# Miniprotein binders against q56419: the designs that were tried, part 178

Target 1, 326 residues: q56419
Amino acid sequence: MEGRTLEEVQEEVFKRHGVLVPKKELEDLAKALEEAGLLLTEKVEARLKEEEEKLKRERPMRLAGLSYPEGEREARAFLEAFRASYPGEGEEARVLLMPHLEPSRVPEVYGAALAALEKTPPPERIYLVGVAHRPLKEKAAALPVPFQTPFGPALPDLPALQALDALLPFELFNTPLAFREEHSLELPLFFLKGRFPEARVLPLLVARRSPELGEALKVVLRDFPGLLVLAVDLSHVGPRFGDTPLTRTLAEEARRRDLGFLERLAEGEPEAALAFLGANPTRIDGVEVVASLLPLLRERKGKVLAHRLDLEAPTLSAVGAGTLVL
Below, E stands for the ipSAE of ESMFold2; O stands for the ipSAE of OpenDDE; V2 stands for 0.75 times the mean of E and O plus 0.25 times the DockQ between their complexes.

## First folded at step 15 (miniprotein)

Design zc1 (at its last look DockQ between E and O 0.55; V2 from the best seeds 0.00; counts 0 for: pae E 2.0 > 1.5)
Fold by OpenDDE base, look of step 15:
Structure zc1 (fold): chain B 326 residues (1-326), chain A 107 residues (1-107)
Amino acid sequence: as target 1 above (326 residues)
Amino acid sequence: TEEERRFEELFIEAWELLFLGYQSGNPEILRQAIELFKEALEIAKRTGDPEREAAVLASLALAYYELGDWEEARKYAREALRIAEEKGIEYVIEYARRLLEYLERLG
């Protein structure tokens, strides 16, 4: 019986349970605890199965009352406050790059996104592409169900999702549990649904670069036009991410990489943006999303509306966030 | 037993919150995770299960580390290591030592 390596079992457990791949330390402990039977029990498996079945019908809010208000009235006030945090005016977006970081950390960046949305005619549908922080069975995935928001459910565009699935060499509708707590979709969707209550949504996650996804989406967008949203963060630097405490030099490098990445995207040169990052030493998380969507980003001119490298003081770490319109 | 069941529920929920808080960057979620871990710790102590106790202590150390409270992280990591060494819980020994070494490098 070819004994599965500890690594293989760990990968499988993480894949099955959609546990976020934390940093090595978090991962190592989680894996060890799972192997010890402390994180995976029959009861947990049963619960996850039940949750997976529920995800066939809807995706409930996970961060309501934590990252944003649960009530609609309070949620609208929240949106207005975020919009007010950005003093500028937006531009019409065909493609919007925005963050998925905790909103309170980068309010003006979300505000810039809202400003752009104010200048954007209501789309029939929104292609919302997030980052999979949990393993996927395939390079990319979609969840074709309503996503709950304080503004009502964001309804899926089933015809467009089906058209996309038909053009991909893999099953698009995979790993539903990866969507259960994925904030890279939930947080941007709050703002998008608040602004465009009638828009259908295609909630997509990218785990690894998929050129096939970009090519397929390019075709689908011809028959099913809509707003493309890249929900991605930028640099992750400091102790929480494996670096020394934030220094002026490290912060300057993070900013340089963030802005250099965004500016090249704004010039319609996504390949140049990726090349500029090289080995991505400051850990821009949007790389796989951009790499997957190259056909949709080429030759599109745009503007960087906002950028922030937000310091998390207790951990002496920082995360970059930006808003880009194309 | 009911206490064992409660421990498992708390411990799993706490880890779910730990992951969510880590990924989203919301420290309030991490604080919630810590509260659940503390409750789980009390159960582990009452039931006299050193493996569960060491596991929770290691988890608390990690949660406090993610929150940026390195002093508390060191405290819980040392306690986890002590119990784990006494009882021969190798995976906790390895983790707690690595975490302590890392925390020492941070200052």
Scores: ipSAE 0.569, ipTM 0.828, lowest interface PAE 1.0, mean pLDDT 90
Fold by ESMFold2, look of step 15:
Structure zc1 (fold): chain B 326 residues (1-326), chain A 107 residues (1-107)
Amino acid sequence: as target 1 above (326 residues)
Amino acid sequence: TEEERRFEELFIEAWELLFLGYQSGNPEILRQAIELFKEALEIAKRTGDPEREAAVLASLALAYYELGDWEEARKYAREALRIAEEKGIEYVIEYARRLLEYLERLG
């Protein structure tokens, strides 16, 4: 799978099924509308420039009132309800893998993450690594500003971010607009900030695997210790993602891929986890993040606390989510 | 004009919500995108702008497809195609035809 782009994967799916991948269709129509001037006009460009300048100062909540409550009191109750969805105890984490899927779809998976955080000493900072859903100018990016939450602002760890930027062969602070709608940071951050309100944050996105990022983070973590969080989803299967409607066979394959991936990570063998996925036929979301962070995952053993392959009945599709502590 | 500015604001915001709802897997966000697209559609109809009307209809078809409401998706794709064929709006023709073909195979 080395050297394969998302577009190459979509093309292969099309060849097998003779059907365009629905994500491709959305992107193609959006691009055509931009070229026709309907999505990008002078007035819209001016508004996007204003939003970009605002993002250089702070990142506001985008999902308050949609995925979680806006008010602090309600948000605290929401957090505790999610913890209650997971029966059992967590384990201390130096590295936490948790989802970024809509929380109401996988409440016990987020609850397992909260259980792990209960056993984890409060860190000075959290390295929050999500998946870019908008194009980045480089392989990875950060936004060194406060991220608003119902629990108050999550403040950036500027010295650690600047140290990371200095070690990379590209400018880390490269695509502010990509953070405007990035749920892979906002949704996990709600849970992390709620449990560790004093921790500073390094909000990071990966678009394409970057071995340079992992090597740089290994150095930065020595000088700036903290909790590493991989905010990733697992398998994506069904018509929403370019497959036929979900079958028992496809669901079994997706579950097997998810669990095999997580179990190999739990054994401290991230290269084996990636090799197990091969061409990634169930589109596990976390591959580019794991591939970037290999130096931080090697020989770190732990446990899978939870997994769900969540069914989307209206779309006949499913998305996998898991909680792993290392 | 004020209506032209309002259309642009609605259409862009609706597309942002469409992407966010699709990526996060939150159908309520997709429903909000649909409401904004419907408001934009009314503006396009009032101003007599067939490209804007067809583009919004194609966008609605995709939004309903993402929700799994495939009957509504077919409805809006057919109307988008009708206008686009009449007015020669090639990118809408291409997308509406492909979406309708895909929806037929999904049932």
Scores: ipSAE 0.522, ipTM 0.842, lowest interface PAE 2.0, mean pLDDT 88
ESMFold2 (binder alone), look of step 15: mean pLDDT 87; pTM 0.876

Design zc10 (at its last look DockQ between E and O 0.70; V2 from the best seeds 0.00; counts 0 for: pae E 2.4 > 1.5)
Fold by OpenDDE base, look of step 15:
Structure zc10 (fold): chain B 326 residues (1-326), chain A 107 residues (1-107)
Amino acid sequence: as target 1 above (326 residues)
Amino acid sequence: TEEERRFEELFIEAWEMLFLGYQSGNPEILRYAIELFKEALEIAKRTGDPEREAAVLASLALAYYELGDWEEARKYAREALRIAEEKGIEYVIEYARRLLERLERLG
């Protein structure tokens, strides 16, 4: 049994724990502490193995009581309040782009998503595509287990997931630990499950652009129709993300890029939307998701329902969020 | 020991919450991480482990930095640096110095 070098274990743990913390400060300290044996112990490894085994059965709530209420009654009131924060009416969605940012930061954007869902006939299944903020073994992954919510478990569509796996050149069911704390799925799922309690879910994460995923999903959607949800944030600007403090100029640029991206998507031109961003200097979160789903976004016209660039005042940083229906 | 076990549990959970709070943009999660780190700090002090103490102090400095509390971040970074220099904990020395330099540019 060729003894994995401490470096390989560290790399694997860093990869497994691989919070792509875009922030060098977090990464540097985490790495240093891991190298010092403070973040990775035999006990931690055992715990992670146990958690991985649990994830074969279900994905528990991680953000209940923190980002949303744990109790069903309170959760329903939460949904209603968020819906009330958006004064407009929604439109029927076949594709919904919505945020995964902390809901309290952009309530009206989530409200717009809820408004769209009100006009959408209950789907049999929801393809929920989030952003992997942790490294994946493959370009994309799925977790084929129930996801816990205050409204009961969101059950996986196993036949559709299996069909998708069969069409991909890589194993879809990889990196289960990446799903453990992934808020890009958990937060949107709260709203989706609250609105469509009977819908099955395909929880998907994208780490890197996968054209294969979009092509495979296009085929799967023929036999397994459903609502496609892109859970993505927009621009990330300011000191938390490596910029200077937010200025009027920086905010205007972030808004321009966010809206330009969303508007081109609304016109059914996803390639143009990606091209518009270029090197993505304002760090739009959802680019790899959109790049993976091009076949599903082409020629679909829709409407931007909401957008917000939310200031985090203590850090003088801002994050963009939007709601788009196609 | 039981205290060492408890320290490890708290410290790991605190870092998990630190990452989650940073990624989600929820400051309440970061505050919870800070509470966990403070508990870990008390254990490290009681056990007399300067490396663990310095590591927690550096982590606290980072957590406060992520909250935008520059004053508390500087306080904990300085304390981390002090202990690390006294005990020759090089990785904490390097990190705490870099963080302090960054904090000086923000203030």
Scores: ipSAE 0.529, ipTM 0.859, lowest interface PAE 1.1, mean pLDDT 90
Fold by ESMFold2, look of step 15:
Structure zc10 (fold): chain B 326 residues (1-326), chain A 107 residues (1-107)
Amino acid sequence: as target 1 above (326 residues)
Amino acid sequence: TEEERRFEELFIEAWEMLFLGYQSGNPEILRYAIELFKEALEIAKRTGDPEREAAVLASLALAYYELGDWEEARKYAREALRIAEEKGIEYVIEYARRLLERLERLG
């Protein structure tokens, strides 16, 4: 929250108005408290510097005991319960789209992802692409360190990450703090590491669409084959996201946008999927990731395994989540 | 002081959890943030620091608002406003009034 450039502030505003943004009330009060000295600049900077140094060595679990169990035995039982929440069979995935929404809200959607992983040969590495919820210095970033999980550390694929960095016109590793609280990587990684304990990981975040990232990844995937995972959510509608209270009409529109987007991706038509959304009136979260990864999505046909538009009854809002295999 | 240090640590962590709970959509994380804010509030009350007390009350109001407990959110926002108006804490006044207006429209 400290030391931001004008570009980082502009990117935070884009994230607030583009795909998935924190509420203005959160940002306004945090800024006012920072300006008043109650979120002390020196104390916050010292805390962030300590966290940054730790992140150069490893990324610790932030959500153990909150979103998933901390202990390995309990974590394995948790995985089994999620798989059981999806009664269907999966299909082999070369590309998997799965959510990063709180798992307990969409258990069958995560269960569908597990079903797909059952049909997928264990990959040597996983390209895990999430959505940056904090500003990045560049359009995309990676953190080349172990990510801790209840199943042991998810080790980075350093050669593949270095190859990717070498192909990009920007520095890939220069925003480690963005990973500190990034649930869009941590939540999917729990499921992926639990199923593929030997796979190495490329933990990637997208803040802004980057055609360069997609082209570079296409090259890197040829030399370093693996599973590509898009860890994205779908529609965000209702007062929590700046709309009127959820109505039947708004919910129907959100479902239509979610499914239309997923179906066009499943037909191998990612440009058509993006065009279908227009101005993205239901704020589908995955737009910048899909727009970055076009070369990897074109002509790949597949299937939507699951979808839920999950109601947040207390806030009269909803979030969509889906599982797509390509 | 030790109490000042403890307040700062609680307040910062509570805010981190508030952001994380909102972004992940996990109400348990929001409830954890609320527990941290409540502990910070007790420190602010014991030390007689009205700006810290008002700031924590405004933060609690926001946390309950994000959780969807709008009656609790109104309660804490009104208390934050009362202290802030009496002590001239302008940024809390501005924020609490805006939040109360938003909450009235919800219900």
Scores: ipSAE 0.411, ipTM 0.833, lowest interface PAE 2.4, mean pLDDT 88
ESMFold2 (binder alone), look of step 15: mean pLDDT 88; pTM 0.893

Design zc11 (at its last look DockQ between E and O 0.57; V2 from the best seeds 0.00; counts 0 for: pae E 3.1 > 1.5)
Fold by OpenDDE base, look of step 15:
Structure zc11 (fold): chain B 326 residues (1-326), chain A 107 residues (1-107)
Amino acid sequence: as target 1 above (326 residues)
Amino acid sequence: TEEERRFEELFIEAWELLFLGYQSGNPEIMRQAIELFKEALEIAKRTGDPEREAAVLASLALAYYELGDKEEARKYAREALRIAEEKGIEYVIEYARRLLEYLERYG
């Protein structure tokens, strides 16, 4: 019985439990600390197993009190303030692209999303597609449990999730621990649940482009109609992402790529949007999500409601965010 | 021991917060991580565990780096390197040297 080396177990735990692969520096140190037994102990493993078992029942809030208020009254005031930060009117959305960045960094972009939701009839269900910032066992995953919010639990649409699983060549319900702290679902869900309290949700994560997901969703949407939400950020530039400090030239390039991407999506040309990015030198976050959902984005025309390249001054880095309706 | 248990809890929670803050782009979460690392550091010092101390110092260096505080990042990286070299903690030596080299080039 070839005893798995501690390294193999650690790699497997790292792979299975999706330790956030931060920047190479974070990754290297985290890996080294794990190898040294400082980040992964028997106690930690036991805790993670317990958390995984809990995730079979519900996904608790992780960012309540940190990114948004925990209390319902305060949460409603939070929504109103974000809506007020966007001076424009929204449009009805069948597909909504919105950010998952820390809300306080791009309030008007979230405000634009709220404006769009005001013009959108309450859907029966919301297909919420986020970005996996942790490794998944498969290209995509879902967590078929209630997600806690200040507005009450967002309940899963189990029939629609089951229908989706049945059409995929892989097990959709994989890597539950990847959902535990995934902000790309939690942050958008706050706004969505606040606006549509009765909507059921399909919380989906994409790690790698999955054409199968888009084709399957296209079929499922016929029998289970709903609002499709792409929770994605745009460019990531500056020292935190491996670039030189933000310059006018770098910022202009990031904006050009962000807007060029969004505008092509708004014209119903998602393949052109992907092609426009090429090697994606400014690291647009949403590429794998868009690449997975091509069948749902083709020929849909819409409008870019908001865009911001937000400067993080201490690191001289910036992240792009946008709101698009289709 | 109870102190070792507390250290492990703090250190793991601090790393979880550091990752969460980094990924979400919330510097306040990363500041919370730093406070937990500082508490863990005090425990490591009291228990006389140089490996844990060096590991926390390296973690603090990284956390401050991610916040854009290059001065504090250098301070903690140097201290991590000093202890790690004295005690032969190779993985911390490698990391701290790399971080210091980066800070010298781009800081």
Scores: ipSAE 0.509, ipTM 0.794, lowest interface PAE 1.1, mean pLDDT 89
Fold by ESMFold2, look of step 15:
Structure zc11 (fold): chain B 326 residues (1-326), chain A 107 residues (1-107)
Amino acid sequence: as target 1 above (326 residues)
Amino acid sequence: TEEERRFEELFIEAWELLFLGYQSGNPEIMRQAIELFKEALEIAKRTGDPEREAAVLASLALAYYELGDKEEARKYAREALRIAEEKGIEYVIEYARRLLEYLERYG
């Protein structure tokens, strides 16, 4: 680029292709309010420190009564309704990809996950790998505490978590507050705990791709076998995510990228799945998780059970969700 | 100060719900954030605190924008802008203007 800084070129490209970035605007306003003293840093900090201490003992439900019922009886009925929304049969999973999108938006996709779990022998433990929506101090993190659910606490597999931590070049137990509101673990866990009430859990988050995590997990899974769950969403398109309003063309492209990604994973070709996405222009959420877990996905063939690109009509946006068994 | 404490509690919780609603894609959580913001707005109006009032109005505009309710987002952004311009609250002016421009361009 002649006579121009990289920053200036990047800004020009953004202005030509960019739409308002909703997360950026939310963060900008929050920062301005903190600087003005209206989002009181001292009170927020004190509240968060207290919550962080609680998170060292347990992770409470955050979405009960909002995304799923609080009571066990109602929660059981909720599970059965979701299973019924998927009329098909599942297949046994050693690896399950399932969404973390609001369940009421994609009931048959969660139902397909339940169908797969019906065919899956109850595991001793579940490696639940979600997407960090708050910054982590490292590329990945875990929280080695019980996660509360309407079905009782999902207990951590401490020996497996400690073995994993010992194999990583960074401290695995690094950002408890990132788990406080992390729906990418809580929503899938509700379904998993409901079907496998005795399974222990390794609750893991990925912020940035971590090849070392995948290599370490391959070793840990050998000694501590269990079900690997990738709790990820697919395309995010439309103004809520920084695009122009959803068009038929954008929606079909998002569907094509979602399905092409899932199909390549189902062929046992995770590197090809990532390459197919390129720069990830529809913002498939699962890329960093898949990129971290390559050693666990290679040569595992399976089947896509469900997919939905769910329209958010009021925001002219859409989010993709899918269920894949390997 | 009891009203100040209540405002702070509402505003902080509303922002936490706003982030959670945005992240989860759950509009009911976002509506709950809006209800808390509306309660905080009543306190800010009753106490005559224009910066708090403008801040809550800007936050409401953002929440309605995230719900895709363009008319409510526009309404609250305009009201936030009016107060912020009157009182010289620059960060609200900047934010409200950007949001209104976006709503006009993509609305």
Scores: ipSAE 0.320, ipTM 0.822, lowest interface PAE 3.1, mean pLDDT 88
ESMFold2 (binder alone), look of step 15: mean pLDDT 86; pTM 0.868

Design zc12 (at its last look DockQ between E and O 0.50; V2 from the best seeds 0.00; counts 0 for: SAP 70.06 > 70)
Fold by ESMFold2, look of step 16:
Structure zc12 (fold): chain B 326 residues (1-326), chain A 107 residues (1-107)
Amino acid sequence: as target 1 above (326 residues)
Amino acid sequence: TEEERRFEELFIEAWELLFLGYESGNPEILRQAIELFKEALEIAKRTGDPEREAAVLASLALAYYELGDWEEARKYAREALRIAEEKGIEYVIMYARRLLEYLERLG
């Protein structure tokens, strides 16, 4: 501080100790490449405009052949193999929390979701709430079009979507391009459509918490009953997420945070679940969805069917996934 | 030219896959991005375009870091840095040095 401003000292400390935030590094390098003319061209802009218009009519599969088989016969066998990986019985769900992590990493967690669906009467519609991985123009969004799956198109519930849009203080149908590659909807939908082929879908994304969404959904669900699905992952720890290499202590904390969060939700205490996470030091990505949906989670008791903190040996990192029925 | 158009298509697709693989936690998608980056690298070398070559090498370094192959990440980051320092490509210098410093601390 002798002759140096606070900002200069803070910048020197940051430079000396260096902080790698992997998501930020991806975003910053991509931005630099766009500014250099290597990643954003007139052809890319035209393609994105064309894709946006297509997304107003349908949402194509993005992960077929990558995360699940494209052919219907193989996709059916794939779905049944996941059910077999969970030897337990499910319970009826009015609300289901399930992951959106790559399915092969947590097969029994997806299997537990399938077990719950076996005990669940086929719903007329599914409210599928995922986590936006691309920016939205508002706190939340929907895309009111068929989503393609190997089991055929998952058709939108247009009356329910219109009712929801009418109750919100912002336009719900606001960012079609954000759905283009959104795995948090596509991966759970594969399992849901495979088990409930006749159910219509409300494909919803949350970018930042919206209390208005939860209040509106509570009203819409009374008039348009259905299954509410929270498609979220849990802890993210290790170098892939900006931590030091995974230790036994960090893994134990991540498991404790995941299970404590799920158990408080299972007690019907979503505010307590959020408070338990504090500053969210293990980066549970379900927080914004739960915070949006408080009115639908309060006083609803249930059970944690499965949990896995999946260790990534090559990256010395881990991701948590769970299945909760309410 | 035709090769410049092919480079752009590969590089853009590889970056889309890089983000998707990172977000979904699917290492096979990351490996697919790497294969596209390697094809783009061949074009950049053939056309003698050092900024494109350095940019692809930096992208490969980051992709291998995300995959957990930190030996390959260091290899590509050092090569990116070598070219970028010679040709004055500042944004590659910045990101390659930052990644290498972090990898050193990881050990």
Scores: ipSAE 0.751, ipTM 0.911, lowest interface PAE 1.3, mean pLDDT 90
Fold by OpenDDE base, look of step 15:
Structure zc12 (fold): chain B 326 residues (1-326), chain A 107 residues (1-107)
Amino acid sequence: as target 1 above (326 residues)
Amino acid sequence: TEEERRFEELFIEAWELLFLGYESGNPEILRQAIELFKEALEIAKRTGDPEREAAVLASLALAYYELGDWEEARKYAREALRIAEEKGIEYVIMYARRLLEYLERLG
């Protein structure tokens, strides 16, 4: 039995698992370009430093005119259209899980979030926890500055942010540049600010699971009550994420994992939700966020309001999105 | 030079858009990245810098791949590979080959 060459095994693994991890390829090329001096120059460093200094004052809109309207009137019409895309009624939320995917891909899921917000009394503050798609210096970070929106600036709750920082074993106010283009905060914030214009915001990013964050937030929420929002996506499957083109089997598996995850969260069993995913082969985005917020999710029962596995036809890939109220 | 500065600005901004478009799932952002890369490519060709040219071509190949235009992705990857092999640009050779191999498997 002639031993398969490494090339044949690689070919078979590639045929069976044909998975270029596009993100890794992006990162590898970016790194190579940086090493070649094409992406990182002294001028770029100086610019980044200037941008970092600006981020001490405010976080400007990055996706205005791209993902949502820049003008207030048009932005309001945008909100209404998204709300209209969801035919159901919402429920009062103490915890809201919603997507951060491009809104136009999953309008009814955002609509479900808006429906929930309609049934939610205006909170004094919103704890908005997103996913860090860029590296953080610590497991989690916050940016304690106003975030610009078409509805005006979302103002930070500085006292609550300071209280949180004081309870964490690491500096919470780290990696401001990671917030510059982070859509996982900007996109949900558009909807949240549009619904609750007077609410202060705690913009938080999670890069890696931090049990300390959940415990600290549990204490802070006692003294500084507010709405907790998890801005997370669900499964990422297909060629853009390293899979073969979407098949019925792959889509069914993605849906199974998404719904199984959300349903267990709805039953107040976040540990069971994480355990259900195992190695997370369909790459549910929100795992690290949920893992960080376990103390806040335990024993809270709720309802899944919406779910969609959205096909991106040109890439034969799909992303899962859901709205959950607790 | 002014052209070199302009190239750097375009190339960096295009890569920022490429990452943002990839992560957000907004194809319009990817299209904007592509336009900036094309402008950068014209500069690289005009200035006669084969490394910059190969780098932009490889970047374009990736952007088109992310957009789901696999035909254009193959085209730019092949061109990137050709220039990179002629000039000994190893990191582009490696990347372009991997991308082409993957694209050949997608049909």
Scores: ipSAE 0.715, ipTM 0.899, lowest interface PAE 0.9, mean pLDDT 92
ESMFold2, look of step 15: ipSAE 0.736; ipTM 0.903
ESMFold2 (binder alone), look of step 15: mean pLDDT 87; pTM 0.878
ESMFold2 (binder alone), look of step 16: mean pLDDT 87; pTM 0.879
OpenDDE base, look of step 16: ipSAE 0.659; ipTM 0.862

